# VH-VL binders against Large ribosomal subunit protein uL1m (MRPL1), part 18

Target 1, 266 residues: Large ribosomal subunit protein uL1m (MRPL1), of Saccharomyces cerevisiae (q04599)
Amino acid sequence: FFHTAKKLYADDYKPAAMSSNAPSLTKDQAKKRELKRLVQRKAEAKRPATASPLYMPVTKALRYLRAAEVGRPQSQQTINLTTLVVGERGTAPLSGSVTFPKPLRYIKIAAFTNDESKLEELREKYPNHLIGGADLVAKIKSGEISVDFDKAFATPDIVPALQSQVARILGPRGVLPSVKKGTVSDDISSLLQESLGSMPFRQRGNSISIGVGKCYFTDREILQNIISARAAFKTAVDNQKSKKPNILSKTTLSSTHGPGIVIDFA
Key: E = the ipSAE of ESMFold2; O = the ipSAE of OpenDDE; V2 = 0.75 times the mean of E and O plus 0.25 times the DockQ between their complexes.

## First folded at step 7 (VH-VL; framework fv_lacutamab)

Design p4 (from n2 with heavy chain F102Y; at its last look DockQ between E and O 0.55; V2 from the best seeds 0.00; counts 0 for: pae E 9.7 > 2)
Fold by OpenDDE, look of step 7:
Structure p4 (fold): chain C 266 residues (1-266), chain A 122 residues (1-122), chain B 107 residues (1-107)
Amino acid sequence: as target 1 above (266 residues)
Amino acid sequence: QIQLVQSGSELKKPGASVKVSCKASGYTFTSYAMQWVRQAPGQGLEWIGWINTDTGNPKYAEDFKGRFVFSLDTSVSTAYLQISSLKAEDTAVYFCARDLWYGSRYYYMDVWGQGTTVTVSS
Amino acid sequence: DIQMTQSPSFLSASVGDRVTITCKASQDISSYVAWYQQKPGQPPKLLIYWASTRESGVPDRFSGSGSGTDYTLTISSLQAEDVAVYYCQQYDSTPYTFGGGTKVEIK
């Protein structure tokens, strides 16, 4: 009983090229539509976050997002903040930097000074960073200490020693302190504080997205980072030299594998 | 170090006013709200209210509306509690406490002042 | 107003004992609960927030649990230094009400 396997001819469903003869909207019609969309987006931006069906208080949101990340590698469990930006066509994208009280990434910093009092202060405040004077420069020069720091800062007094002794080592790595880079100051403590936890942000399309924590951060740490982000975004808007500045709109908190949850960002 | 330092003990007569200060240090004052709590002698903790240190907007428990007024001097990172028309029942230790706030939400108190004893006696 | 009923009001236990303090809210407070420790002559100290998150520097013997209306603070092994009054607080809605407190003493 030779069951003749009927070769079902896979009909070449040539997907009909839907000739998107969408009638080419006249330039005027397109402009009108764009304006209408802008007005709508502006109106949406004015709506309270609580009006969204996806709204959740931040602490509750964090609980859900952490739950969603269970079983994932800890290193990959990032909490992200995404804020929609409403602006007119041609407006410059928002950009800036935010300094987080709790940085997402550990950055190792080197600080150089010949001031012993400053060295003591910095060592106390930043025990996990490379703090030193002429001795540290010599150790770097000799290779005793490897250049494993991400950034370096210096007071003006030690810059000549850095230039003469370790410029060839630190320069190619881009970590040589310089006035031009703003990494040289008499107030080295402030430089370190500002640098630690600083993250750049830039508007991409109609949104700004930034990591605001890891799932293993405390709620307090994440909240503080969110507050810092908000302030930075607001500052970016305020710094726009435009008669029609961008508007921050709906803000969503998400995790690497978790859903987007609408939060209050006002 | 993050700390709240309150003003010293006060002895007042009924009908008088008192102003308790709470000076913050070691953190950005306007990034945290300030809450106020009191504790009568031998009693539990009683929530008075909070003030938003950025906006200056206060919230009072109903029982404390009117005579209790929160204020700020952000230039010196200080919060104030003023109590007018003092009564014997106002005798208590008054605490300021830092609260992380976000948006419209206020949370728990993570740093406390040492407390200010206010005694109202005839 | 949300009422926080804390129990017991007084607890005497031996060093090393497991101690449990409960707080019941009059309505669902969605884990917006904090626990504070107050030693004599001192201000309250935050122990637990968000019902179960331990504040930094708080010993591991302290733990919080619960959901909905029912919350618990547990000291797994009571120490002499733990003699204090403990308070729960809800911060779900204003006014932020405290429990009545639990005085913990060592036998």
Scores: ipSAE 0.312, ipTM 0.702, lowest interface PAE 2.6, mean pLDDT 90
Fold by ESMFold2, look of step 7:
Structure p4 (fold): chain C 266 residues (1-266), chain A 122 residues (1-122), chain B 107 residues (1-107)
Amino acid sequence: as target 1 above (266 residues)
Amino acid sequence: QIQLVQSGSELKKPGASVKVSCKASGYTFTSYAMQWVRQAPGQGLEWIGWINTDTGNPKYAEDFKGRFVFSLDTSVSTAYLQISSLKAEDTAVYFCARDLWYGSRYYYMDVWGQGTTVTVSS
Amino acid sequence: DIQMTQSPSFLSASVGDRVTITCKASQDISSYVAWYQQKPGQPPKLLIYWASTRESGVPDRFSGSGSGTDYTLTISSLQAEDVAVYYCQQYDSTPYTFGGGTKVEIK
C-alpha cells in the first residue's frame, strides 16, 4: 500500500548516500546540498496536485481503491490518507486531533444516573446513546432493551441498582460500571467526553497518515472526512506559530492493498 | 445541524445598492466554499459565482463581474453579496449555498440558504 | 461555457408513473453533474451528485444515470410530494451552469 506515492515523495527527502569508494563531502558542501534540497522540497510542496502523473479526482480514486479490495470483507477495507510534511531540521513535528463526521468505528455507550438534571443534560448532548436511570436498569433486566453497548458509566447513586438487578447480565460482558475500573464517578460527563473524544494524529517522520473511511462509506462520507482532516492539519500548522512552520506537501489516498493515488488536498 | 440563514427581503430603486448576508452554522465555515445563485421571477437558476472562505478569493461568472462583490466575515461565519447600481433585471431571489469544496475543485451545493428576495422597481 | 440542455421543460404525470428528465451537456463533463429539486417557495435541494450518487435522505425512487454528455434523472414511481422543478447542473468547469429546469406536476 503507500508503495507508489510514498516512493515518489520519499525520494525527494532522502539524504544522499555515500559509498565506501565515494569522495567525502566537506561540511560546507553537505550543508549547502541539504539547503538546496530543502528549497526544492518547499517548491514542490506548492505545485498543484494536478501536475502529478499519479493524480486523480477523489471520486475516481475511490473507485480504483474499492476495486483493489474486491474479495475482502468490507469491515477490513480502510481508505487511508497520507500527507507529506516538509520541515527544516529541528522543526517540531505536527500533531493535533480530528473528529470525523462519519466515524470509522461505531462506539455505543450507556450512562446510568438517578440525577434528573444530569439525565436531561446527557440526553441532549448524546441523543444516540443509552441514557437513563432506574427505568433503564429495569428495561435491561426485563430484556426490553438489549445489551448492545460497548462501554457503560454510572454515578454512585445508581450502583446498588446495577449490582442487584443487572450485574448478572452486564458483568459477563465486561460492561458493568465499577469504581475500580474508573467507570463510576459523580462526573460521568467527563468520562463520556473522554470516551467519545477526538482522534489524535501525529507526524511520524516526514508524513501524517490517518484512516478517513471504509470502502463501504459513500463518496460523500469519505470526502467530508477528508475535509475534516484537511482542516485539522491546517490548524496544526497554524498553531505552530513558528518562523519555521512545517509545510503540507503532496497527499495520497490509498487502501490496504491498493496503490497510492495523488489527490488535491489543498 | 448545518444551516445557512440569509438576511431579509429588500425593496430598492434602480441605482441603489444592497448587501445580502448569509450566516453559516453547524460546520467549519472556512472548510467549505460559498456559492451564490439567483433566480429571477418565474425563471431558472443562474450561477453568480463562489468565494473561497479560507482565502477570501472570489470567482464570478463573466456576466456578473463588476457590480457584484462577494465578501466574508469569518469571525461570525458570514458571507456577503453586495450589488451596486441596481437594475430592474436584478430583481430575483438570491441564494447562498455551501459548496462541498475540496482542494482546488469546487463541486456541488449540498446546503442552501432560504433565499433573499431583492426587488428593484421605480 | 458548457451549455446544459434540459428536457422536457414541463411534464404532467400520474402518481406511480415512471418519469425521466434528460440533461445534455455541450461537451464531455466526466459525470460532474448534480441534480436539484426545488419545491414551490423553497430553495433548491440536492438530490444526486456525480451523476448517479444519491444524497443522504433522498428516497430510493430518485436515481441518476449517464456519462459523457448525456445524463438522466429518473423518478421510478412519482409521488404527490415530488411536485417540483428539477434542475441539472454541471460542475466540471466554470462558469457552472444549470439546465433550464423541468416542472413536474401531477395530473
Scores: ipSAE 0.006, ipTM 0.501, lowest interface PAE 9.7, mean pLDDT 82
ESMFold2 (binder alone), look of step 7: mean pLDDT 92; pTM 0.938

Design p5 (from n2 with heavy chain Y107E; at its last look DockQ between E and O 0.46; V2 from the best seeds 0.00; counts 0 for: pae E 6.4 > 2)
Fold by ESMFold2, look of step 7:
Structure p5 (fold): chain C 266 residues (1-266), chain A 122 residues (1-122), chain B 107 residues (1-107)
Amino acid sequence: as target 1 above (266 residues)
Amino acid sequence: QIQLVQSGSELKKPGASVKVSCKASGYTFTSYAMQWVRQAPGQGLEWIGWINTDTGNPKYAEDFKGRFVFSLDTSVSTAYLQISSLKAEDTAVYFCARDLWFGSRYEYMDVWGQGTTVTVSS
Amino acid sequence: DIQMTQSPSFLSASVGDRVTITCKASQDISSYVAWYQQKPGQPPKLLIYWASTRESGVPDRFSGSGSGTDYTLTISSLQAEDVAVYYCQQYDSTPYTFGGGTKVEIK
């Protein structure tokens, strides 16, 4: 099997320039083409997964994905779930978090505060995470420290520095601390404790991708994680409070060396 | 604790109806399907069917179509089996069981209720 | 419908004996087999799924094997608490079907 689902939805719409001497799309013709593509993608999203030639039941798919990784380090082999998302332009990207019954890996966090007493406490409690103040902000701005953490938290006193120095770096990755997201608090220790129990997800382009297990996980562990992801994705759709919300389309399971396999996620 | 708790035993006359309940706890009810299995006295296990707890759509084994009706009350995480026009042959223990369910695909039953004995006699 | 033929129907063995129960499907079921234990007066309890994967909390004396149409449940050292009826079940295709059961007793 070949993973084709992302390619089917990767085509860009590009309006042609309006020019007096050449064939070109008008702005109304460009809008009409965009609407036609959206209608086609919505119709495909409603088709049953079993109609796909790449479809398998989940447990059968897991058999093939595990077989494709035989002879490789099992600790490095992740089974990933990718769900295509169909929505009108202007609809907010889907986001949320999921708590897996069987966690996959160590989650990396960053915590920012100007309070030196808090820095010492947090570094003692969380020695394996990025804990810092203005110096850490400067290192991220300069590129000395890479943005490879999954979540970030801040006390209010350092938020101006984050906004002015690294918002252009952290914002697009969805890890900029903000009051709206609940990642800014004077009680940063409580936020870290709560967050280490959940895994965030965010729509990137036309899809959501998340690891749901290792090849050495049992079928039950992976199936329960997939069920948890399904519930979290549906909650994210419900929370959009939109008359035309995003639609969850075709879903595939894949591994590093295995094919992309269509599963029935609905 | 993931568990399924069923309603108590029932003694019924032929022609009556019965409604067996199965209350789920410890998990998201609408994320897993519910299956129904029966076991007549001294006999093996017999699959009755399943219900999609998200959509409410049931599927029945051929021999159980008609008199056997599955239903749900998701507000209290409860599945129901209703049997109408009871016959002596319906005397059995009725089990609910949770299924790791994905769309239209149903897997194995990982959690079972304690069973509800339905006795049908004149 | 996929028929599941389970044998033996009855088995009597001593504590410590190795016990083997077989289940044959009428067609290839691709290891979509579960094994259940039902002790007297209790509901069935899942032991094995995917032909060979032991459910959490099940003692390691229980193991499953097989492929295609032929599947086996093995109890490596029978214990007094293993007195039960054992059922195989295919879950490859609806309607799901069970084997006829194997009653295991201590002699």
Scores: ipSAE 0.060, ipTM 0.531, lowest interface PAE 6.4, mean pLDDT 83
Fold by OpenDDE, look of step 7:
Structure p5 (fold): chain C 266 residues (1-266), chain A 122 residues (1-122), chain B 107 residues (1-107)
Amino acid sequence: as target 1 above (266 residues)
Amino acid sequence: QIQLVQSGSELKKPGASVKVSCKASGYTFTSYAMQWVRQAPGQGLEWIGWINTDTGNPKYAEDFKGRFVFSLDTSVSTAYLQISSLKAEDTAVYFCARDLWFGSRYEYMDVWGQGTTVTVSS
Amino acid sequence: DIQMTQSPSFLSASVGDRVTITCKASQDISSYVAWYQQKPGQPPKLLIYWASTRESGVPDRFSGSGSGTDYTLTISSLQAEDVAVYYCQQYDSTPYTFGGGTKVEIK
């Protein structure tokens, strides 16, 4: 008795095109709505982070985020800081750079100088970077040393040698030191220090997002980076030559695969 | 290197005042709170309070309100503890300690000064 | 004020021994506990924060545990350099009170 299972034809539920006849808000109504939204967002920005049900202290948040990343490749375990930005329409987006005490990405740098004292100092401070003078230039020229560094800096004294000997090598790669690029200075130490931990940030939409650590970083390292980010964001706001500067609002920590956790960022 | 360096030992008479300094280096002074802790001879640690280095807002334990005053000189990355009307019971080592903080919440003390001995004797 | 009751006040053990120090809070402090080591003539040094997170540079033999009101510092294998007074501290609410301390000595 082969009971013929009647193929219940799945009726084509054509989703009724909800004609979004949302009445075209008059220009005035739209403006009013926008103003109301702005006022609400500003009010929300004034609320303490602790009022959020998703609030956790940073150290606790980090533990949860790390737990969420268990089993994932370490290279993909990034802790991100996202700060909402409240501003009036037409206000320039916030932008700047932050120097992290603990950078997220290793950047290999080359530093060139003929000052032997400086070379010694730099080699001591930056043992994992390419530090040298005329000898290093010669090695690059000969191909003995490959150009595997991401950035290069130089003191003015060695620039002519770089231009004459290795410009054709470093130039196409965009790593040739130049005054125009700000990669040439008598204070090469400061240049290196600023460059090794510097991360640019830019407001996108209504938020700024920046990586502040890896899960394998210590809490202290991540906290220090967060503090640096906070300072940089505040500076960006302060630098806005506007009568109505942007306001930093709710800040969230998240990981690559982890949830967003509200933190106190004030 | 991150460090807190405190002022030298003080010997004072009862009723006098003392001002202990704590100079910070190696980090952004205004990005961390400063806490103060004391330790009487042979005794445990006692929390005095904190000061927000950005706002200058202090918090004192109840027992230390009035005679103990926190202050800052941000231009030289220095925190101060002033004790007025000194008593024999104020004889202790006083420590400053850096605290990680975020606006409304303070965390733990990760870097300590070497301590300043204040002795109050007749 | 939150009271932190630390025990024992004194502990003498041999090198290699497991040492346990307990701190009990008068109320739930939600793991806002730090542990400090203080050697004679030195300032306190942070060992553990948030009850169980080890500070950078602290040896693996130090560990913290606990929740609610009860917290523990453990030295898995006591070393000669571990002779010190240890303090717990709560930082859940002000005032940030310390435990009474535990003096650890080697037999």
Scores: ipSAE 0.062, ipTM 0.609, lowest interface PAE 3.9, mean pLDDT 89
ESMFold2 (binder alone), look of step 7: mean pLDDT 92; pTM 0.941

Design p6 (from n2 with heavy chain S31N, light chain S31D D92Y; at its last look DockQ between E and O 0.46; V2 from the best seeds 0.00; counts 0 for: pae E 9.5 > 2)
Fold by OpenDDE, look of step 7:
Order: C-alpha cells, then sequence, then structure tokens
Structure p6 (fold): chain C 266 residues (1-266), chain A 122 residues (1-122), chain B 107 residues (1-107)
C-alpha cells in the first residue's frame, strides 16, 4: 500500500504589500504625537513598580532568575538590570560609571609604591593582586614575573623607576601607570578601590542596561550592586543640569536566559 | 571598613530627653536605610522602626510613635534617635543597623552599631 | 502584627552536637526571615537572611531552612564560640518582629 504522499505545493501567498499609505503625519501632528507619547511615558514612570503584574521583590526575582539559569554555564549566568529612561528628544544620553562592591569580572591589578606602610596595607586588602615596590619592578624587568595584570597603579615616588626600568614592557601593553591616565596618585588605595569595581554604563535608546551580578553571587552582593547602580543612575540624572531632567522609569531584572522581572528601583 | 558607631551611654531622669547618634562610614549613607532596635536588660530584641536615608521618611512601630523620632544629618552620615519624655521602661540598649531598601521595601539588618545604653532612673 | 514564636528558649548542648532552633510565624512570611547571633555584650550579628542564605563570613556549620510559616536555624556542629543568643526576625511586613530568642550554652 504505497501511500503516495501528495506534495501539497504551498502556494506562495505573496502577502499583498499593503501599501501602508499611512497618511504622512504633518510635522505638527508628529510633534503632537511625540508629546503625547512623552506625557504617557512620564505618567508610566510615576507608577509604582508594584502595579506591574511582573513585579517581584528583588530577592524573589533573583530566585526565579537563578532557577531559569540552572544547567547553563556559569559564564553565561549574568543578572542584568535594565532601567527605562524617559526624557525629551535631544537630551544627552545618560552615562557614567558604577563602582560595584562585588565586581562581575575579576581583574588583576598591579600596584607599585615605595611606601612600605602602604604596601602592607594593600597586600592585606588585595592579596590576589600584584603589590610591590622596587622589588616588583625588578622582577618584572627580569621577566621573573609576567605581565598578567590588566591594570596598574602607582604612587608618584616609584613612577621614575617604572619609566626607566619597565616602560618598554608595560607601555606596549597599555598598563604603564601615568598621571595622564589617572593611574598615579598618592592615594593609591582609593585608585584601586575605584578601579576594581568600576563599570561604565551608557544609555542606549530609552534604557540603561548593566550587569549587576552573577547567579552564583549572594543576594546581598547583587543587592548591593543594584543599590550602587541606582545611585549612579540618579547621579547621572542630577548631573544633566537640565531644566527637564530625564526620569528613571520601570526597572527590570533579567538573567541571560531568564525573563524580565519588574523590581522596585525607587 | 563598613561600620556604624553610636554615641556613648546616657543616664537620664524620667521626663527628660535623649538623642542617640549613629555615624556611618565605609559606604554611601544615603543608599541604605537605618533601622533602630532596642533591647531591655535581659530581654529580647525589639524593633523600633526605620528611616530612609535618602528620603528621610520614617516608619515607627505603633508602640514607639510619638516619643521616638528619627532624624538624619546626611552631611556627616549620621542617623539620630531622639526619645522624649523618658520612662523607666525606656531603659535599654539601643542599636542602629543598616538595611537595604528599594522603594517601599525594606529588608534585613546587615551591619549593626555597637549599641547605646540609655538608663532612665529617678 | 506577625508574631514570631521561637523555640526552644534555652538550649544546652555539647561541642560537636547538632543544634536546631525553630521559628514559627503567625502567617506565611514567604521566606522574609533573618537569623541573628548575639554574643554577650555585643550587638547582634546577621547569620542568615532570606531564610537560607548565609551571610558572608558566617561559618558553614550555620544553615537556615524552612518555608511558609516554619523556619529553622541549624548549627551542624556546635562550637564553643557559638555560645550566644539567637534571634529570628521577619521582615515581611511592619512591624518587623523578632522571635523571643534562644540562648545556646555548652554543657
Amino acid sequence: as target 1 above (266 residues)
Amino acid sequence: QIQLVQSGSELKKPGASVKVSCKASGYTFTNYAMQWVRQAPGQGLEWIGWINTDTGNPKYAEDFKGRFVFSLDTSVSTAYLQISSLKAEDTAVYFCARDLWFGSRYYYMDVWGQGTTVTVSS
Amino acid sequence: DIQMTQSPSFLSASVGDRVTITCKASQDISDYVAWYQQKPGQPPKLLIYWASTRESGVPDRFSGSGSGTDYTLTISSLQAEDVAVYYCQQYYSTPYTFGGGTKVEIK
């Protein structure tokens, strides 16, 4: 019983290009529409997060997002914060940097100083980083220590030694400390602290998105990062010095493979 | 290092007022709410309330409304608890504690001050 | 107000023993519970939050579990340094209420 499977020729229904003769909105109509949209967006921005059907407390949201990432590689389990930004047309996009208490990426830093007290402090605080003075410079020069750090900082006192001894090594790699780059300071501790957790953010379109953690982070670590992000975003708004500042609106937490969950970000 | 440092012990008479300070350091003060908890001698912990360090909005437990007032000086990263018309029953150790917050949601207390003993005696 | 009933109020155990402290809420608090340790003359220290998440620096022997109304703090192997009063707290709704505390001593 050779059932001849009739190849039903799917007729190429070329959907008729409905010439969307949408009447070209007059410039005035377009402006009015834009204004209306802006007003609506502003109104939405004033709505409490709790009014969203997708609202969850942050800690609950994190549980769901972690669950969604189960079985995925750890490298792909990022928690992202997305905040909608409402502003007038032509306003500069929000930008800045966030210093996270718990950085998402580990960067190896080198810190150079001849101040023994500072060395001790830095070694205690940053045991996994390269902290040293003339001895470290010498080891780098000799090749005993490979340049495997991502960034380097120095106090002014050791800069001449760096320039004379290891500039040819560190320079091409872009990790040579310099005043111009802001990687040289008497307060090297502050530089390190700022650098290790600093993440840039920039508004793209009508939103700011930033990674705020990994799924293997603790809730506290993620929450602290979110708090830091919130503060940074607010600061960015405040710095716009505009009569009509941008408004931060609906904020969503998501994971790499997880859904967007609305959180209270006020 | 993140720390909360409270003012020293106070001895007061009934009817007097006391103001306990809690100075924060090592973090951005306005990013974290401040909670207040008291502990009477030999007793458990009792929640007094919180103050939002950004908005300045306080929340009090019902038993503490009226005589207990939270305030802030953000310029010096300090929270205050003022107690007026002190009673003998107000004798306790008072703790400030940092809390995370988002909008209307507050959470657990992750950093505590060392406590301030307030003794009310005739 | 949500009541937190903590039990036992007193516990005496030997070093190495498994210790369990329970806290029952008067209603479902959806894991909005924290556990604190208070040593004599010291402020409380956060141990567990969100029912089962261990605070950084807290030893692995401390664990939190539970759901709904019933929550438990467990010390898998009691150590001498664990002598303290332990408190549960709900932060589901105001007023935030504490359990009555459990004094843990070593025999």
Scores: ipSAE 0.347, ipTM 0.726, lowest interface PAE 2.0, mean pLDDT 90
Fold by ESMFold2, look of step 7:
Structure p6 (fold): chain C 266 residues (1-266), chain A 122 residues (1-122), chain B 107 residues (1-107)
Amino acid sequence: as target 1 above (266 residues)
Amino acid sequence: QIQLVQSGSELKKPGASVKVSCKASGYTFTNYAMQWVRQAPGQGLEWIGWINTDTGNPKYAEDFKGRFVFSLDTSVSTAYLQISSLKAEDTAVYFCARDLWFGSRYYYMDVWGQGTTVTVSS
Amino acid sequence: DIQMTQSPSFLSASVGDRVTITCKASQDISDYVAWYQQKPGQPPKLLIYWASTRESGVPDRFSGSGSGTDYTLTISSLQAEDVAVYYCQQYYSTPYTFGGGTKVEIK
């Protein structure tokens, strides 16, 4: 069964150039063929997932996918969601972000503020992250605290100190808080909460793929992440506001090296 | 934590009405359906129906169409069951329960409220 | 509507005994079965979903099995805290329907 599913979804993910007889066609003939293929893909997008011979309920699919990753390191064992996107050629690729109830990766955060009450609030809420004011800036400048965080945020009141004391350290590493990057705010507690679980996605070719969990996540954790991904994908479609919007089509779950299994993503 | 907290017990006379509340916390209320189940004294569980918390569209089991009405206040993450023209047979514990679902597929009830006892007598 | 016929309705067993509870659906429900435990004065608690998948935090002694129309909840070694009424439920189609329940007591 895994071999059959892998072949099927590899064939579904083909560059458009491999599926056409375009070199000898006129522009009108090529456009008519493209329209016919689009109509066929739209019709396929409307078929229920249960009509696919590779369909499984999600929890059954997860059992197969976990089995396919046996013998690999835990950090490499991911479950991926892939949704086909049907749209006219030249339609802007879909993009957006999703916040997962169970995040897949730990990211290291630094938060800078001179406001003592905000420091107390942030330290209580985020005890495992770097939270500090002028003292933290000085420790980074001196090298007492290494720069190993992935993102940093600041209130406006400490930005001059960041610029004068650690910009030459944080800037080249891409972690210097700035208004342009959206990492400076009066309300950094809300900004931190919005950013900690957020994962970006972007359409590549005719599909969107995103990791929705590790193989060691529970079924419930993966299901909740899948629900969040679906909501985010629909929001991305709605935000395009096209007269002929993209259609989210067939959706598969896969592991890194396992087969694609069709699920009812609707 | 994910939690459903229901309103307190109600004692009513036949012909009156009652409105049971179910307040959700710890999750995005509109991403999950809300189910209603009742349990008469000494009896098993009986499905009343569900409401889609995103659209507000209810579905009722056939025996409960009419007097049983589901409603929502999404601003406070609360679902309601209103029962009009109460009968002695309506004496039961009424539960709300969250349905973990996505796409066109329903799933099981993973989180339940503590129950609200409605007693109809006199 | 899909009927769920649960048996037995009552069961008395000793601590350490293996307990089995069965549900038969009136049609093929393709493993869309959940099992709930309800202790006196409490709401039902999810034990098993998808016929055989144990919910997080549920002790290993609880297991589910079956396919098609026939499904079973097994308690491998009954404990005193397992005194409850157990219900199966199908979620293949609405209306959702429950088995009649199995009251499990310690003798």
Scores: ipSAE 0.006, ipTM 0.512, lowest interface PAE 9.5, mean pLDDT 82
ESMFold2 (binder alone), look of step 7: mean pLDDT 92; pTM 0.942

